# VH-VL binders against Counting factor-associated protein A (cfaA): the designs that were tried, part 18

Target 1, 212 residues: Counting factor-associated protein A (cfaA), of Dictyostelium discoideum (Social amoeba) (q54z64)
Amino acid sequence: QFISIQKYDFSGNCKNSSDSASSFEASSESAAICMQNDLLSGIVTNEGVCLIFNEVPTTFIISTKGDYIVRSIYDINDNNCQGGIIENKAIEIDECFVECADDYHGSTYLFSTETSLNYPSNTFMEISYNGECDGQWKTSFNYLQYYIVNKCNVAHEIETHTFSVGCNSTSSWVSEYAGEVCTVEPTVTTSYPIVDNCGDLDNSNFIDYCNI

## First folded at step 4 (VH-VL; framework fv_libivirumab)

Design S15
Fold by ESMFold2-Fast, scan of step 4:
Structure S15 (fold): chain C 212 residues (1-212), chain A 120 residues (1-120), chain B 112 residues (1-112)
Amino acid sequence: as target 1 above (212 residues)
Amino acid sequence: QVQLVESGGGVVRPGRSLRLSCAASGFTFSNYAINWVRQAPGKGLEWVAIIWYDGSNKYYRDSVKGRFTISRDDSKNTLYLQMNSLRTEDTAVYYCAKGRYSGWYYFDYWGLGTTVTVSS
Amino acid sequence: DIVMTQSPLSLSVTPGEPASISCRSSQSLLHRNGYTYLDWYLQKPGHSPQLLIYLGSYRASGVPDRFSGSGSGTEYTLKISRVEAEDVGVYYCMQALQTPLTFGQGTKLEIK
C-alpha cells in the first residue's frame, strides 16, 4: 500500500563507461550499502503521487507491478506529472542500489513496500495532506519526507560544507559547520517554528512533526 | 516556444484600480505556478505574488496584501493581478514570470512587462 | 523577511577578464535537504530578466560554463571566468527558501 524510499550516504564515484553522455554507472570499487546507520532521509508515499527527488534531480510517479516498483519519470520542470513520460524505470523491491546524478557523485537507495506506516525514530518529518489537514496524519496523508536528526550531512555545494538537522516539539533547526565534520562549533544555526496545523503558514499544505 | 505576454498597464491616480493580465502559450499553463515581479523606474526587482498550478495556494509580499489579488483562468491560459487602492510606490513595470512549484521558486521564463504609473 | 545584499553595486571589466559578484543573506539559505535556495538572474539593457543559476550552483539551460555559482553560510558568489560583451547588464541574486521571495539590489556590469 505504501512505498518507502530510503536514501543512504554514498561517497563512491559515478562515471560514463561509454561515450554516451546520458549514461552513468558506479565504479567497480564502490559497492551499494544500505546500512541503517548510514540512513540520511527518506520518503513514504502512496502510489500515484507526483514526487520531486532533489538528490537525483527528477520528477516522478511511483507504482507497483509484480516484484518491481516502477518510476515514471517526467521533465524536471513538470512538477505535477501531467506532461509526457520521458522514461519508465523498473526497480527491484528491497534491492540496495546506487543512482548517479552526474560524474563522481550519486545516492544509495532502497525501495520497499509496506502494508502499514513505518518510519525511523529520531526524525524531523514534513507531511503532505491530500484534501483536509486535521493533524491526524497517521491515518491519512499524501506522502511524508523525513530527515534523520543529529546526523552529519554533506551540503550540495562546491565548497566543502556540512550540516545537521535538529528539532523539538516547538522548533526545528539546521546547524552548519565549516569543513567535513560536525564536531566543531556551528558557524550558523537557523531555526524554524514547528507548523502543526495546515494554514498556520499562510495557505500551508504541509505539517511538521518532530519524532524524538 | 514558451511565451508570456502582459497587458492592462496604464496611468492612474492614487486610490484607483487596475487589472493586469498575462497570456501564456507554449507550455501546459495549468501545470505551473506563475509569479508577478515588478521593477520601479531605475530600481531593482521586487517579487509581488505567486499562484500555484491548481490555484489552491497564493502568497503576497506584505505591502500589497489586502490590496492585490492574484488569480488564474486555466481555460484561457491567463493569469491576473487585480490591483486596488493603488499608491505612487506601486509605479513599476510588472512582469509575469513562470515558476516551478512552491518548494522550488525559480523563474525560467519572463514576459516583456507592462507599465503601471500611479501619479497625481 | 530574508534581506539580500549585493556588492559591489557596479563594476567595470575589460573583455576577457574575470568578474565576481557577492550576495549576502540575513540568514542561511541552506535547506535540510542539503540544497541552497539561491538564484542568480541577468537583466540585459532594455530586456526582461533571465535565469542564470538556480539552487546555488546549477546552470540554467543554455547558460555558458564561464558562469558559476558558489557560497556557504550567508555569503554567496557569482563568478564569470571570462567576461564577454554580451554579459553586460544588471545581475540580481534572489533567495527562494521562503516567502516573500527577495532580491538583492543588483550589480551593474559594464565593459571598459
Scores: ipSAE 0.600, ipTM 0.782, lowest interface PAE 1.3, mean pLDDT 82

Design S16
Fold by ESMFold2-Fast, scan of step 4:
Structure S16 (fold): chain C 212 residues (1-212), chain A 121 residues (1-121), chain B 112 residues (1-112)
Amino acid sequence: as target 1 above (212 residues)
Amino acid sequence: QVQLVESGGGVVRPGRSLRLSCAASGFTFSNYAINWVRQAPGKGLEWVAIIWYDGSNKYYRDSVKGRFTISRDDSKNTLYLQMNSLRTEDTAVYYCAKGIYYGSGKYFDYWGLGTTVTVSS
Amino acid sequence: DIVMTQSPLSLSVTPGEPASISCRSSQSLLHRNGYTYLDWYLQKPGHSPQLLIYLGSYRASGVPDRFSGSGSGTEYTLKISRVEAEDVGVYYCMQALQTPLTFGQGTKLEIK
């Protein structure tokens, strides 16, 4: 079984860690609230994988327990998730929630489970293998992260600016824009080659996939 | 308390070999990627090599590829750098630095005191 | 390889006054996950380097709040709001976006 983490566009206020965005109320129908906004990115993973969460830079292991998905959170210093657990956070499967980094910044997430591998179209994907890969990533991946192409995202911290992700069969890129809106002319565009097989880099356990 | 202690430095002639060690304590060694960073006398910092927490990924700066080998022995909480075919340009203080971020991020929260390698005729 | 360039190479500051150090990268350090993979280190005379800032703006444990990181695209800044005597040393920026990891050439801060 797979665990799916979907990150949706967020425009609410995170007044503090216990304050919900004004547009969100906890309910059995909360998944529909997430799905009314643009999907920006996501993760598909097996249980027990040590991950770094995009919204708040922490490390965690994710697992299922009954109707809940549980994140066991570790210090950012622990990149193997075998140190002391700082906190366990549980969320009901198929419920939408806000994860706040501070009073004004957060993201909206939906956690779900699936018995088969599913991921959205129009994405750039980074795929992690466990051990030697043989080019058949769909049967041997550890986890994958996807980013919806041509969606405007807000960069976290440092300076308020926005970006979008794009790709084609040979390259991927990040285009950055000044301020809080993605304008027609990016201020910076950075391109990367697509690494589409395990032979492209010695000791590499990651590949890229442009799913257009 | 986190501690990294380097050893194995010395004075050698060009073409010789040295093996550096970094003994770690105060944290679960097997959980972390560890780096070697060097600094030539009066110069800036220069990254040398990294080994991931599970030993699966090793990366080197181009000037040491084929000459230096990074390895780890988790049972002894020790990192190694085998340096072969040493050149005068390898003269530096060598630091062991704990990398903490999995994936593309590799930042150093703790550093050892360094061990000095001098390659001269 | 990503090239990191710092300016100025040295600066002298009166205690209590602000200081600003710039770092330029040959490409953006923004990852598509929304984080900027730029770190700042301080090496005090006769000491090992120590982490000040990671992921562009996050202060490392024990680092006083007078230190802050900012920037976007290819231009980054480390600011010290009120310089103190213990801040003397060489400051390095480092990109952690991809291997090989690369440092700037360093900026020496000294008290006037």
Scores: ipSAE 0.614, ipTM 0.791, lowest interface PAE 1.2, mean pLDDT 81

Design S2
Fold by ESMFold2-Fast, scan of step 4:
Structure S2 (fold): chain C 212 residues (1-212), chain A 120 residues (1-120), chain B 112 residues (1-112)
Amino acid sequence: as target 1 above (212 residues)
Amino acid sequence: QVQLVESGGGVVRPGRSLRLSCAASGFTFSNYAINWVRQAPGKGLEWVAIIWYDGSNKYYRDSVKGRFTISRDDSKNTLYLQMNSLRTEDTAVYYCAKGGYSYGRYFDYWGLGTTVTVSS
Amino acid sequence: DIVMTQSPLSLSVTPGEPASISCRSSQSLLHRNGYTYLDWYLQKPGHSPQLLIYLGSYRASGVPDRFSGSGSGTEYTLKISRVEAEDVGVYYCMQALQTPLTFGQGTKLEIK
């Protein structure tokens, strides 16, 4: 079974919960509240897989237990999930969780389970493989991460800077914007080739897919 | 606790070969990408090569492609750099540097370095 | 290749005073995942380099909070709020966005 983590825009006020390091713990709400906002990005993973974002030291395994998805968190230096579990965090399936970037900007997260692979259209996708990678990602991926094209995102570690992602069959790009919202004209746009063969990848065992 | 120890440096003439070793301890060697970084006398740092945690990918600086080969032996917790067709420009202290993760990126631990001198 | 340029090439500071080092990249180091792939290293005289800051602003284990990294796009800054004698050495920025990984030319920090 698949675990789906969806990141939605948050149009509410974060004044009392602004926290630079907060994750999925604040303000449980029904799934319908998340879905009233724009979907920004998401992750789909197979259950029981060690999730290691290749650039950031967050290591965890996601599993299911009753009505909960359980994140088992490992030491940041344990990048294969073989050490002792530091913490287990239980997240209610189909409930919204708030993460605030600043007092007026944030995201909500929705954790759900799916019996079949499901991902949205109009996305730029990165597909991760464990070890060797092949072209049959729908049957052999570890996890995939997608970004809804042309949606405004808050940059990690920079509270008031925003960006959007775009792609076509040959390129993806990141457009950066000054301040708290994406403007019509970006300050900087950086382009990257679409990586469709793992053997040529600079960062990790990933391939790119522009799902337009 | 984490330790990286380089060896195999020396003085050689241009066109000769050397093999550098980096012995690792204090961490699970097979889980991490490892890098070679060099520094010529009185000069800045220069990245040379990386090998991923499982040996599946290797990347090199353009000036050493085809001459240098990075490899690893996880049963011995040892990283290697085979340096062929050495040039005077390859004269440097060579550091072994541990990647923060399986695919490299930032270098959280460094060895003390081994000196390679290529001269007539 | 991404080119990294540091300024100044050297600076002298009185102990207890702040210091600031700049790093410019030939293209943005922001990845589409939202993280900035810029690291800072310190090489003390006669020693191996050591990691100070990774991914733009994250402080490495054991690094004092008087060190901070900031910046976006192509402009980055390492700040030391109160310089101490043990901070003497050469500081390097490095981009980790793509191979070949590239370092700046270094900035030498000396105590007056």
Scores: ipSAE 0.070, ipTM 0.645, lowest interface PAE 6.6, mean pLDDT 81

Design S3
Fold by ESMFold2-Fast, scan of step 4:
Formats: C-alpha cells, sequence, structure tokens
Structure S3 (fold): chain C 212 residues (1-212), chain A 120 residues (1-120), chain B 112 residues (1-112)
C-alpha cells in the first residue's frame, strides 16, 4: 500500500489561522483548500518505510490505522527507525489541512492511501531507492517526490518571492521571480542535468524523470 | 554535550604525509556526515572533504583529490584524513565539522582544530 | 564551482547600531523544495567558527533574535539589529547547495 502526501498552494494568511494543534498537524478549515489546480508537489512512499527529512531533522515511519495515517516519529539521531518511538502523530485520511511554519509561510496538505502507484502528469520527479537502484523504478522505488512544472511556488523565506520548476528530457530548472507572481521575466534560472540512471553519479540514490 | 577533538597535526616537509584524527563524543557518530574544513594563517575558511554517515560516499575539493583520503571508524567514533604528497598551500588549521544530518551540509558543531605546517 | 562573494570586507560599528553584511552567489541557491541553501558562520577571535543561520533564514540553537538572514536569487544579507561587543569577529557565508561547498571570503566586524 502506498501513501500519498500532496502539497497545495496556500490561499490564506498564517497570522490569521486558528491553529489549535502543533505546526505539524495544524488545521484551519476556512483556509484549507486542496483543489487539483493548486497542486504544487507531492510524495508517494511505500507504507512502513523509514523516511529521513534532512532539512527538518525528523525520522519517521508512515503507516495506516483505520481512517488515519500515522507518523511514528523517532529520535533525530535514529536513521534506521529501530529505536523507541518518541511520538505518534495522526492525520485523517483524505482531509485537507493547513500547516504553518511561521507567520509568513504555510501550505495545505492532503494525505491519502493508494493500492497502486499513482502520480500526476506534467511533473519533474525524483525517485529514491532504498538499497539497490536498478533502473526499474516503478516496481522497486523507496519513495518518489514530484513537482508540478510551471506552477508558481512561494519560497520558504521571510521576504516574499516565488519560483517555478521546469524540465525536459535532458535538463531540469528552477526559475526565480521577484515578489508574489511568476508572470514576469525570472530574475534567475538555474539548470541541472537529468540523472536518468543510478550509475550516472557515484553517490546518487536518486534518479530523475521528466514526466511531460 | 557534543565534542570533536582533532589531533595529528605537525610540521612536515613538502611531499611528506600526515594522518589527522577527529575523536567524536556526545552524539551517535554513525548517524552523521562529518567534514574537514581548513583555514590557512590569516585567510578564510575552505571546505576540504565530507564522508557520509555510512561511509559509502566521499567528496573532496579538487586541489586535494588523489592526495587526501577521508575515512571513518564508527567502532571508535573517529574520523580520519590521510594527507599524502603535502604542498605548502596545505598549511592550515584543520577543523572537524559535524553535519547537521546524516548527509549534512551545514556545520552545527566544530572542533578546536589541529595545525598542519608544510615548509622547507 | 559556485563562487561566493561578500561585501564589505570590513565593517566598524558603534555598539547598539545596526550592521548589514551582503553575500552574492554565482548562481541561485534556491532548491526546488523551496529552501535556500545558504548558511552564515561567525568566527570570534581565537575561536572555531560557529553556526549562526542555516537554510537562508533559520537561526541556529542559542543564536539571539537580533541576527536575521534574508535574500533571494543570488543576493543574500545577514543583519544584526543591535550590535553587541560579543559580535566581533569574521562572518562567512557558505553555499550548501552543491559540492564543493564554498565559503565567501569573510567580513570582519569591529567595534568603534
Amino acid sequence: as target 1 above (212 residues)
Amino acid sequence: QVQLVESGGGVVRPGRSLRLSCAASGFTFSNYAINWVRQAPGKGLEWVAIIWYDGSNKYYRDSVKGRFTISRDDSKNTLYLQMNSLRTEDTAVYYCAKGGYSWGKYFDYWGLGTTVTVSS
Amino acid sequence: DIVMTQSPLSLSVTPGEPASISCRSSQSLLHRNGYTYLDWYLQKPGHSPQLLIYLGSYRASGVPDRFSGSGSGTEYTLKISRVEAEDVGVYYCMQALQTPLTFGQGTKLEIK
């Protein structure tokens, strides 16, 4: 069973949200909108996989329990999920919610389960392998992260600026824009080569896929 | 209480070798990437090398590739830097710097450094 | 390699006054995950470097709120709202987006 985590554009203001839970699971019903046209990115992972998020130092396993997806959080020093569980956080399946990182930055999320691998079109994807990376990613991946191409995203910084992701068969890029809109000329565009086989880079546990 | 203690520095002639050690305590050593960063006298910081938490991935700055080898012994909580074919431009204080995560790129803790002097 | 350039190279400030240090990268440090891979370090005289700011704007543990990081594109700024005597030292920006990791040349902050 697969677990799908989808990140949507946040249409509200975090200073005006009525968060009653922790920042990880805070919800604002008035600002929680998970419409497909506002999808920015997502993760698909196998149930029971130990996940490590390096930018926010958390180690966790995601599993299902009834109508909930449960994140079992481990010590930040436990990279194998073999120690004691510090906390279990439950997110209701198919319920849209808002999470605010601070007064300026928020996102809407939707957690769901799938019996088959499903991901949207018009995406740049990074596919992770746990152990052997054999190039047959649809049947042997650990998790995958996708980004909707040509969608305007808000950067995680105090001063507002935006970016979009693009790709083709040979390259991916990030275009950055001043202010709140992506309809003007980008101030910077940074390009990266597509890594299409695990053997391309000595230390890569990921392959790239431009799903256009 | 996180501590990193470097040792193995000294004065050597060009072309010789030195092996630096970094003894770690206060955290689970095997869960983190560790870096070597150097600083020549009166100059700025210069990143040298990194080793991933599991020892499988290593990266070096171009000027030390083929001459320096980073390694770790998790049973001893110790990081090493084998420095061969030393050049005068390798003269610096060498710091051991802990990554913030398993593949860490920001350096949340630093040792006090060990001095390497390469001179005739 | 990504080149990091700091300005000014030296700054003298009266205690209690603000200070601002700039850092320019040869390419954007924004990752597609929405984070900016730029760190700031302080090296006090005779001491090892210490982390001040990571991922563009996040303060490291124990760092006072008078320190803040900001910036976009290729231009980044470290601001100190009220300089204290203990802030004397050399400030370095570092990009953590790709190897080799690279530092700016440093900015020396001194008290008038």
Scores: ipSAE 0.459, ipTM 0.719, lowest interface PAE 2.0, mean pLDDT 81

Design S4
Fold by ESMFold2-Fast, scan of step 4:
Structure S4 (fold): chain C 212 residues (1-212), chain A 120 residues (1-120), chain B 112 residues (1-112)
Amino acid sequence: as target 1 above (212 residues)
Amino acid sequence: QVQLVESGGGVVRPGRSLRLSCAASGFTFSNYAINWVRQAPGKGLEWVAIIWYDGSNKYYRDSVKGRFTISRDDSKNTLYLQMNSLRTEDTAVYYCAKGGYWGKYYFDYWGLGTTVTVSS
Amino acid sequence: DIVMTQSPLSLSVTPGEPASISCRSSQSLLHRNGYTYLDWYLQKPGHSPQLLIYLGSYRASGVPDRFSGSGSGTEYTLKISRVEAEDVGVYYCMQALQTPLTFGQGTKLEIK
């Protein structure tokens, strides 16, 4: 079983918002926002993953419990998820929710259970494995991260600037732009080889896939 | 509390070998990637090598590739750096540092260092 | 290899005044996940380095809020809003985007 995570922009303010289950109330604004799909990741259940979620680097195990998807969060440096659980975060399956990193930063998310994950076009994918890469990568991965090609994104919390991701069969790149809008000409572009075989470059447990 | 304690440094002539150890306590050693970082007298920090929590990934700076070998013994909570064919440029204090995700950033704990002097 | 260059090499600050340290990389440290893989470390005289800031702007546990990290592209800044006596030491930036990991040359902060 898999969990898909979709991310949407939050059109609100976290300063006076509550994302606590005990004090949360339904919002028509949040429901409307979740109609535009930005696929973020696909994660196998009951295995440890290390990734950045909602502006926060985290190590967690994701599972289902009744009508909820539960993230059990561990120390950031616990790559094996064998230490104590720091926090359990539960959210309703197939329901839009806002998660705030602080008073001013947040995003709207939707978590769904899946028997299989989609591999959309115009997407660069990073495919991670626990242990050895498998030729059946569509069924043996630990998690997938999706990066939409040519989408304008805001860089996290260093300073305001934007970037886009591109790829082809041999390379991927990040193009950066001054200001809050991706313009025709990037100020810097950084390129990387495609990792299409386990053991290439700096990691033996993932591969890249450019689905163009 | 978390502690990393380096040992095995000393004074040797060029071409000789030393084995450094880093003894870890206060955390589950087998869950973490660990780095070696060195600092020559009066100079800045220089990354040397990393080993992942499961031993599957090992990486080195180019100047030590083929000469240095990083390894770990999780049953003893100990990290090693086998240093062969030592050069005067390897003279430094050697630190072990506990890493975060992938072991590459977030070096939250460091040992006190062990001194290696390669002198002709 | 990514080259990290710090400026100034040293600075002296009166206690309570702000300080600013710059770090330049030979290529952008922005990953496609939107994070900047830059850490800041402080080495006090006679001590081991200690983590101050990771991923460009996030404070490590126990680090006072007078420390902040910022920057984009290839230019990064560590700011101390009001320098205290315990802040004396050498500050290093480190890129963590790719191996080999590389440090800047260091910036020595002294109290006037």
Scores: ipSAE 0.521, ipTM 0.765, lowest interface PAE 1.8, mean pLDDT 81

Design S5
Fold by ESMFold2-Fast, scan of step 4:
Structure S5 (fold): chain C 212 residues (1-212), chain A 120 residues (1-120), chain B 112 residues (1-112)
Amino acid sequence: as target 1 above (212 residues)
Amino acid sequence: QVQLVESGGGVVRPGRSLRLSCAASGFTFSNYAINWVRQAPGKGLEWVAIIWYDGSNKYYRDSVKGRFTISRDDSKNTLYLQMNSLRTEDTAVYYCAKGLYSYGRAFDIWGLGTTVTVSS
Amino acid sequence: DIVMTQSPLSLSVTPGEPASISCRSSQSLLHRNGYTYLDWYLQKPGHSPQLLIYLGSYRASGVPDRFSGSGSGTEYTLKISRVEAEDVGVYYCMQALQTPLTFGQGTKLEIK
């Protein structure tokens, strides 16, 4: 019914002598592990929804087939998944795997299926609706994205820096840190109001929820 | 070839109306949010409005709210900007611009522009 | 509204020399997904604007590697490692994080 994608922190390295076309590489020393205390973010979606993948600015649809979750990947310029499929990739359900951006930076992922809606606590959530927002998001959402509060993340930029997400009932914020650690005082903290009505910002089909 | 072509500009007096059109070709129009961006003579770029790929969401800069209406006709691959109660400050070249992604970000394709002159 | 401020407003460079343009935002453009929603555009004389950089540091299709974007927090930079005659025009940064989308005032690049 529901498909869960969980992204975990990966502190290993991604050097590997595998096939050059593979995007799932890690050294033999850096075995894939998906520990709950390393969870950074995730997505819960209904089958067949067009999604944008945060590690790569591509679009894909997820479906289930036997013991596998299938990602159908579309052109970077096709964000509604109506064009030709570039690639179908099968991922074994409930198996942790590593996806690498370079020799030293990657993330571990776990794809699973759920018969009921399940998401972790201590998260800031963005909930997507198909068409108009309604007030019953738990029964009518298209997909939701969650971010673990107070967890250190690496930003996708040419200069190394990190960030963490926070929220309460009225606000969410992003705190940015110089370098690779979030233990120094943040250099910038940016606050946003919680959007509990459709039509705010560019995420007019999204509702914010601080799940603390 | 992916392209956008604007039309409908002209010279009008303050308080009048104009309707701009933007004809799209070479991509699946219904998959993309499209923007209107304007540029006054000798001045910088100024974002005007966006319409989402499915027509469900529309946003405007404050100075045109209530006066301008963005709309689309996916069967004709055409974007519109209805401009009412025109002011001299609306004088500009108007571009339509396609986002790289469905939600209208990173304007990868621009039209050549259509000129709107509001003067007495 | 997010305010975008560029500096310098104008610069002249000798062909082959580097150029650097700064853009400051009134708030950070980093989204919770880890991407920075900042674009850079070039408008050549008599032409429509063209996309150079999106999501802070990604080059648009067909843009030569002498163009690079960088920055964090509220401070961003577009660098041209070796300026060529065809690079003449007005450069704009734009925040794409939230509506209204806002441009900087522009930086005019001229060849000496």
Scores: ipSAE 0.557, ipTM 0.781, lowest interface PAE 1.6, mean pLDDT 82

Design S6
Fold by ESMFold2-Fast, scan of step 4:
Order: C-alpha cells, then structure tokens, then sequence
Structure S6 (fold): chain C 212 residues (1-212), chain A 120 residues (1-120), chain B 112 residues (1-112)
C-alpha cells in the first residue's frame, strides 16, 4: 500500500495565531477544493519513510491508522526520524484540507492510500530507491516526488514570488517570476541535467524522470 | 542542552597530521548530519566537510580532498576530522556544526571551536 | 561552485535605526520544492557563529522578530528593524543548495 500526498493551488487566505513552527492552522474562511486541474505536485511513498513536507520546514514520517494518516513531526535536521517526536497530526484520508505556512500563504492538500499507482502526465519526477537503482521505478522505489510542468507555484518566502517547473529528456529547469503570476517574463531560469543513472553521482539512490 | 565540543587542535609543521574530535551531547547524535567549518585568523567562514547521519555520504571542499577524512563513531557520540599533509593555509579555528537536510543544509548549533596552527 | 557576494562589507548604525545587508548568489537558490536554500549567521566578537535565518525567511529558535530575511532569484536581504547594541558582529550569508556549501565574505555591523 502506498500513501499519496497531493498539493493543490490555493487562492484563499490563511490565519495563523500560533508561534510554533509546527503549526498547521487552517483558514476557516476558505473552502478547500482539490480539483485535478489545480494539482501542483505530489509525493507517493511507503509508510515509515522520513520525508520533508513542502509547507512547513520539518521532517516527518507517515503511517496509516484506521481512516487517518498520521504525520509524526521531528526536528528539521533529524534526517532519520528516530529522535523525539515534536507533534503527531492526524489527517483524514480522502479529505481535502488547507494547510497554512503563515498568515498569508497556504496550500490545499489531499492525503490518500493507493494499491496501484496512477501518475499524472506532464510531470518532472524525482525517484528514490531503497537499494539498487535499476530504472524500474514503477515496481521498485522508496518514494517519489512529482511536479506538474508549467504550473504556477508560490515560493515559501515572505516576499511574493512564484515559479514553474519544466523538463525535457535531457534537462529540467525552474523559472522564477516576480509577484503573484507566472504569465509575465521570468526573472531567472535555472537549468539542471536529468540524472537518469544511479551510482555515478553523489545522488546514488535517486534518479530523475521527465514524464512528458 | 545541545552541546558540541571540539578538541585536538594544536601547533604543527607543514606536512604533518592532526586529528580533531567533536563530542556531542543533548541530542540523538546518530540522527543528524554534522559539518566541519573553519575560520582563518581575521578571515571569513569556510565550509570544510559534511558527513550524513548514516555515515555513508561524505563531501569535502576541493582544497582538502585526499588530505582530510571526516568520520563518526555513533557509539561515542563523536565526530572526527583526520587532517593529513597539513598546509599553512589550513591554519584556522575549526568548528563542528550540526546540520543536515534532505535537500540542503543549515547549521542550527555550533561548537566552541579548536585552533589549528600550521607553521614552520 | 556557487559564489556568494555580500554588500556592504561594513556598516555603522545608530542604535534604534534599521539596518539592511544584501547577499547575491551566482545562481538561484530556489529548489523546485519551493524553498530557498539560503541561511544567515551572526558571529559576535569572541563567539562562535549562530544561526539567525534558515531557508530564506525562517527565524531560528530564540531569534528576535526584528530580524527578517527576504529575497528571490539571486538577490537576498537580511533586515534588522531596530538595531540594538548586542547586534554588533559579522553577518554571513550561506547557500545550502549544493556542495560545496559557500559563505559570503561577511558584513561587519558596528554601533555609532
């Protein structure tokens, strides 16, 4: 069984009254909507994998318990997720919700469980392996993260700043835009080679895949 | 609570070796990546090396590759830096710093530093 | 290697006035996960460096809210809204996007 975490575009407002970095206070004035055409990125993972979630900079592991997915949150520099638990957060399976990083910015999320994988098209994927990285990632992986290409994302910064992800068979890139929209000319574009061969680089257990 | 304490510094001639130690307390040492950062007298900070929490991944700045080796002993909560073929430009205060992140690094706790002087 | 350049190299501020320190990188520090891998550190005279800001804009534990980080692309700023005597020291930016990790050359803040 796999756990799927999907991040969707959020156009509402957030309100955070907590000083805690692990606060996940949702906006009570915004309706949560998880429509497929608003999907920005996602993670597919096995239970117990130590991950970093893109809304609050913490490390966590996820597990299932009845109708809930439980996120156990650790110190951000705890790369093994075996130290002290800072917080446990229960998330209702198949329930669309808003998670806020601050008083202004948030994202809409959907957590679900899957027995078979269904990948969206037009994605850049980063795939992690537990052992030998043999290129058969659909049947042998630890976790994977995907990003919808040419979708506008809000960066995790106080200043309003947006970006989009792109890729082809040889390169991936991040294009950055001033302000709230990605329809103006990008202010900077940074390109990276596609890493499709484990063991030759420092990221020996990771590969990239452009699914276009 | 969290403490990092460096030791093993001293005065040596060029071409000699030193081994630095960083004793950690107040946290689960085996869960964290640890770095060495140095600072020459009157100069800025310079990153030297990192070892990941599982000990499998090690990265170095180019000028110390082949000369310095970072290692850890999780049973003793201790980080090491074996420094061989020392040069005068290695003269610095050496700090250990706790930090590691799946997609990057930042140093939330620093030790007090230990001084290495390489002179004729 | 990513090169980090700070400006100014030194500044002198009257207590209670604001201060601003700039940091430029030779490439963008934004990862596709949406975080900017830029940190700010303060080294007080005779002390070890201490973390002020991580991942572009997040304050470290115990750091007063008069410190803030901002920026995008290759241009970043550390702001102190009201400088106090205990803020004297050398400020460093650091990129943590890729190895080797690299620091700026430092900015010395002095009280007038």
Amino acid sequence: as target 1 above (212 residues)
Amino acid sequence: QVQLVESGGGVVRPGRSLRLSCAASGFTFSNYAINWVRQAPGKGLEWVAIIWYDGSNKYYRDSVKGRFTISRDDSKNTLYLQMNSLRTEDTAVYYCARGGYSYGYYFDYWGLGTTVTVSS
Amino acid sequence: DIVMTQSPLSLSVTPGEPASISCRSSQSLLHRNGYTYLDWYLQKPGHSPQLLIYLGSYRASGVPDRFSGSGSGTEYTLKISRVEAEDVGVYYCMQALQTPLTFGQGTKLEIK
Scores: ipSAE 0.668, ipTM 0.818, lowest interface PAE 1.0, mean pLDDT 83

Design S7
Fold by ESMFold2-Fast, scan of step 4:
Structure S7 (fold): chain C 212 residues (1-212), chain A 120 residues (1-120), chain B 112 residues (1-112)
Amino acid sequence: as target 1 above (212 residues)
Amino acid sequence: QVQLVESGGGVVRPGRSLRLSCAASGFTFSNYAINWVRQAPGKGLEWVAIIWYDGSNKYYRDSVKGRFTISRDDSKNTLYLQMNSLRTEDTAVYYCAKDLYSYGRYFDYWGLGTTVTVSS
Amino acid sequence: DIVMTQSPLSLSVTPGEPASISCRSSQSLLHRNGYTYLDWYLQKPGHSPQLLIYLGSYRASGVPDRFSGSGSGTEYTLKISRVEAEDVGVYYCMQALQTPLTFGQGTKLEIK
């Protein structure tokens, strides 16, 4: 059994006031429209795996509890998930919830379970192996993260700007755009080679795969 | 209390070898990536090498590839840098720098440094 | 290799006044995960470097809120809203997007 986290572009269900002391999370009932929006990215993991995201400073275990998926969050520097749990967050399986970055922009998340893997086409994937990569990532991975090619995303916490991800069999790239939309020519595009083997570049515990 | 203590520096002639050590305490050493960063006298910082938490991956600056080897002994909470075929441009203070994560790229703690001088 | 360029190379500030340090990268530091892999470090005279800012704008533990990081694309800024005597030293930006990790050449901050 696999646990899937899908991130959708959803800007409608956000607060209209900038209160730095509060957080806004709509209940799953009020955010039931998430599948009507564009899928931006996602994570697929086995249950009970300690997920350590170097890129996103978070450490957590995901497990199922009845009708819920529970994320047990650990101290940012706990790389084995062996310490005390800081927080447990429970989300209803197959329900949506929203997190807002500001008054106008947010993301909708859907947590689900699946017996077999289902990956959207037109994606760039980073695949984490337990040990050496053997090219058979569909049968031997810890978790994977995918990004939908050519979808507009909002960048985190630095000046407001947007980006999109692209790839082909030999390279991946990130195109950046001024402001809130990806409707004009990119201001910069940065390209990277596809990493097909563990032990190459900074991505030695991961490989890349362009699912085009 | 996190502490990193470098040792093994000294004065050597070009072509010789030195082994630097970094003794770590106050955190679970085996959980973190550790870096070597150097600084030539009066100059800026220059990254040298990284070793991942499990020792599985090592990366080096091009100018030291084939000459320097980074390694770790988790049973002794110690990081090493074996420096062979030393050149005058390797003269610097060498710092041990702890990553924030097991694969990380944010140096949250630094040692006091050990000085390597390569000169005739 | 990604090249990091800082400006100015030195500045002098009266205590209580703001200071601004710029950093330019030879390519964007934005990762596909939406984070900007840019760190800022301070090396006080006679001391080892210390982390101030990571991932573009996040303050390290114990760093006062008078320090802030911002920027996008290839242009980044470290701002100090009110400079204190203890802020004297050399400031470095560093890209952490890919190896080799590379530092800017440093900006020396002095108090008038």
Scores: ipSAE 0.498, ipTM 0.754, lowest interface PAE 1.7, mean pLDDT 81

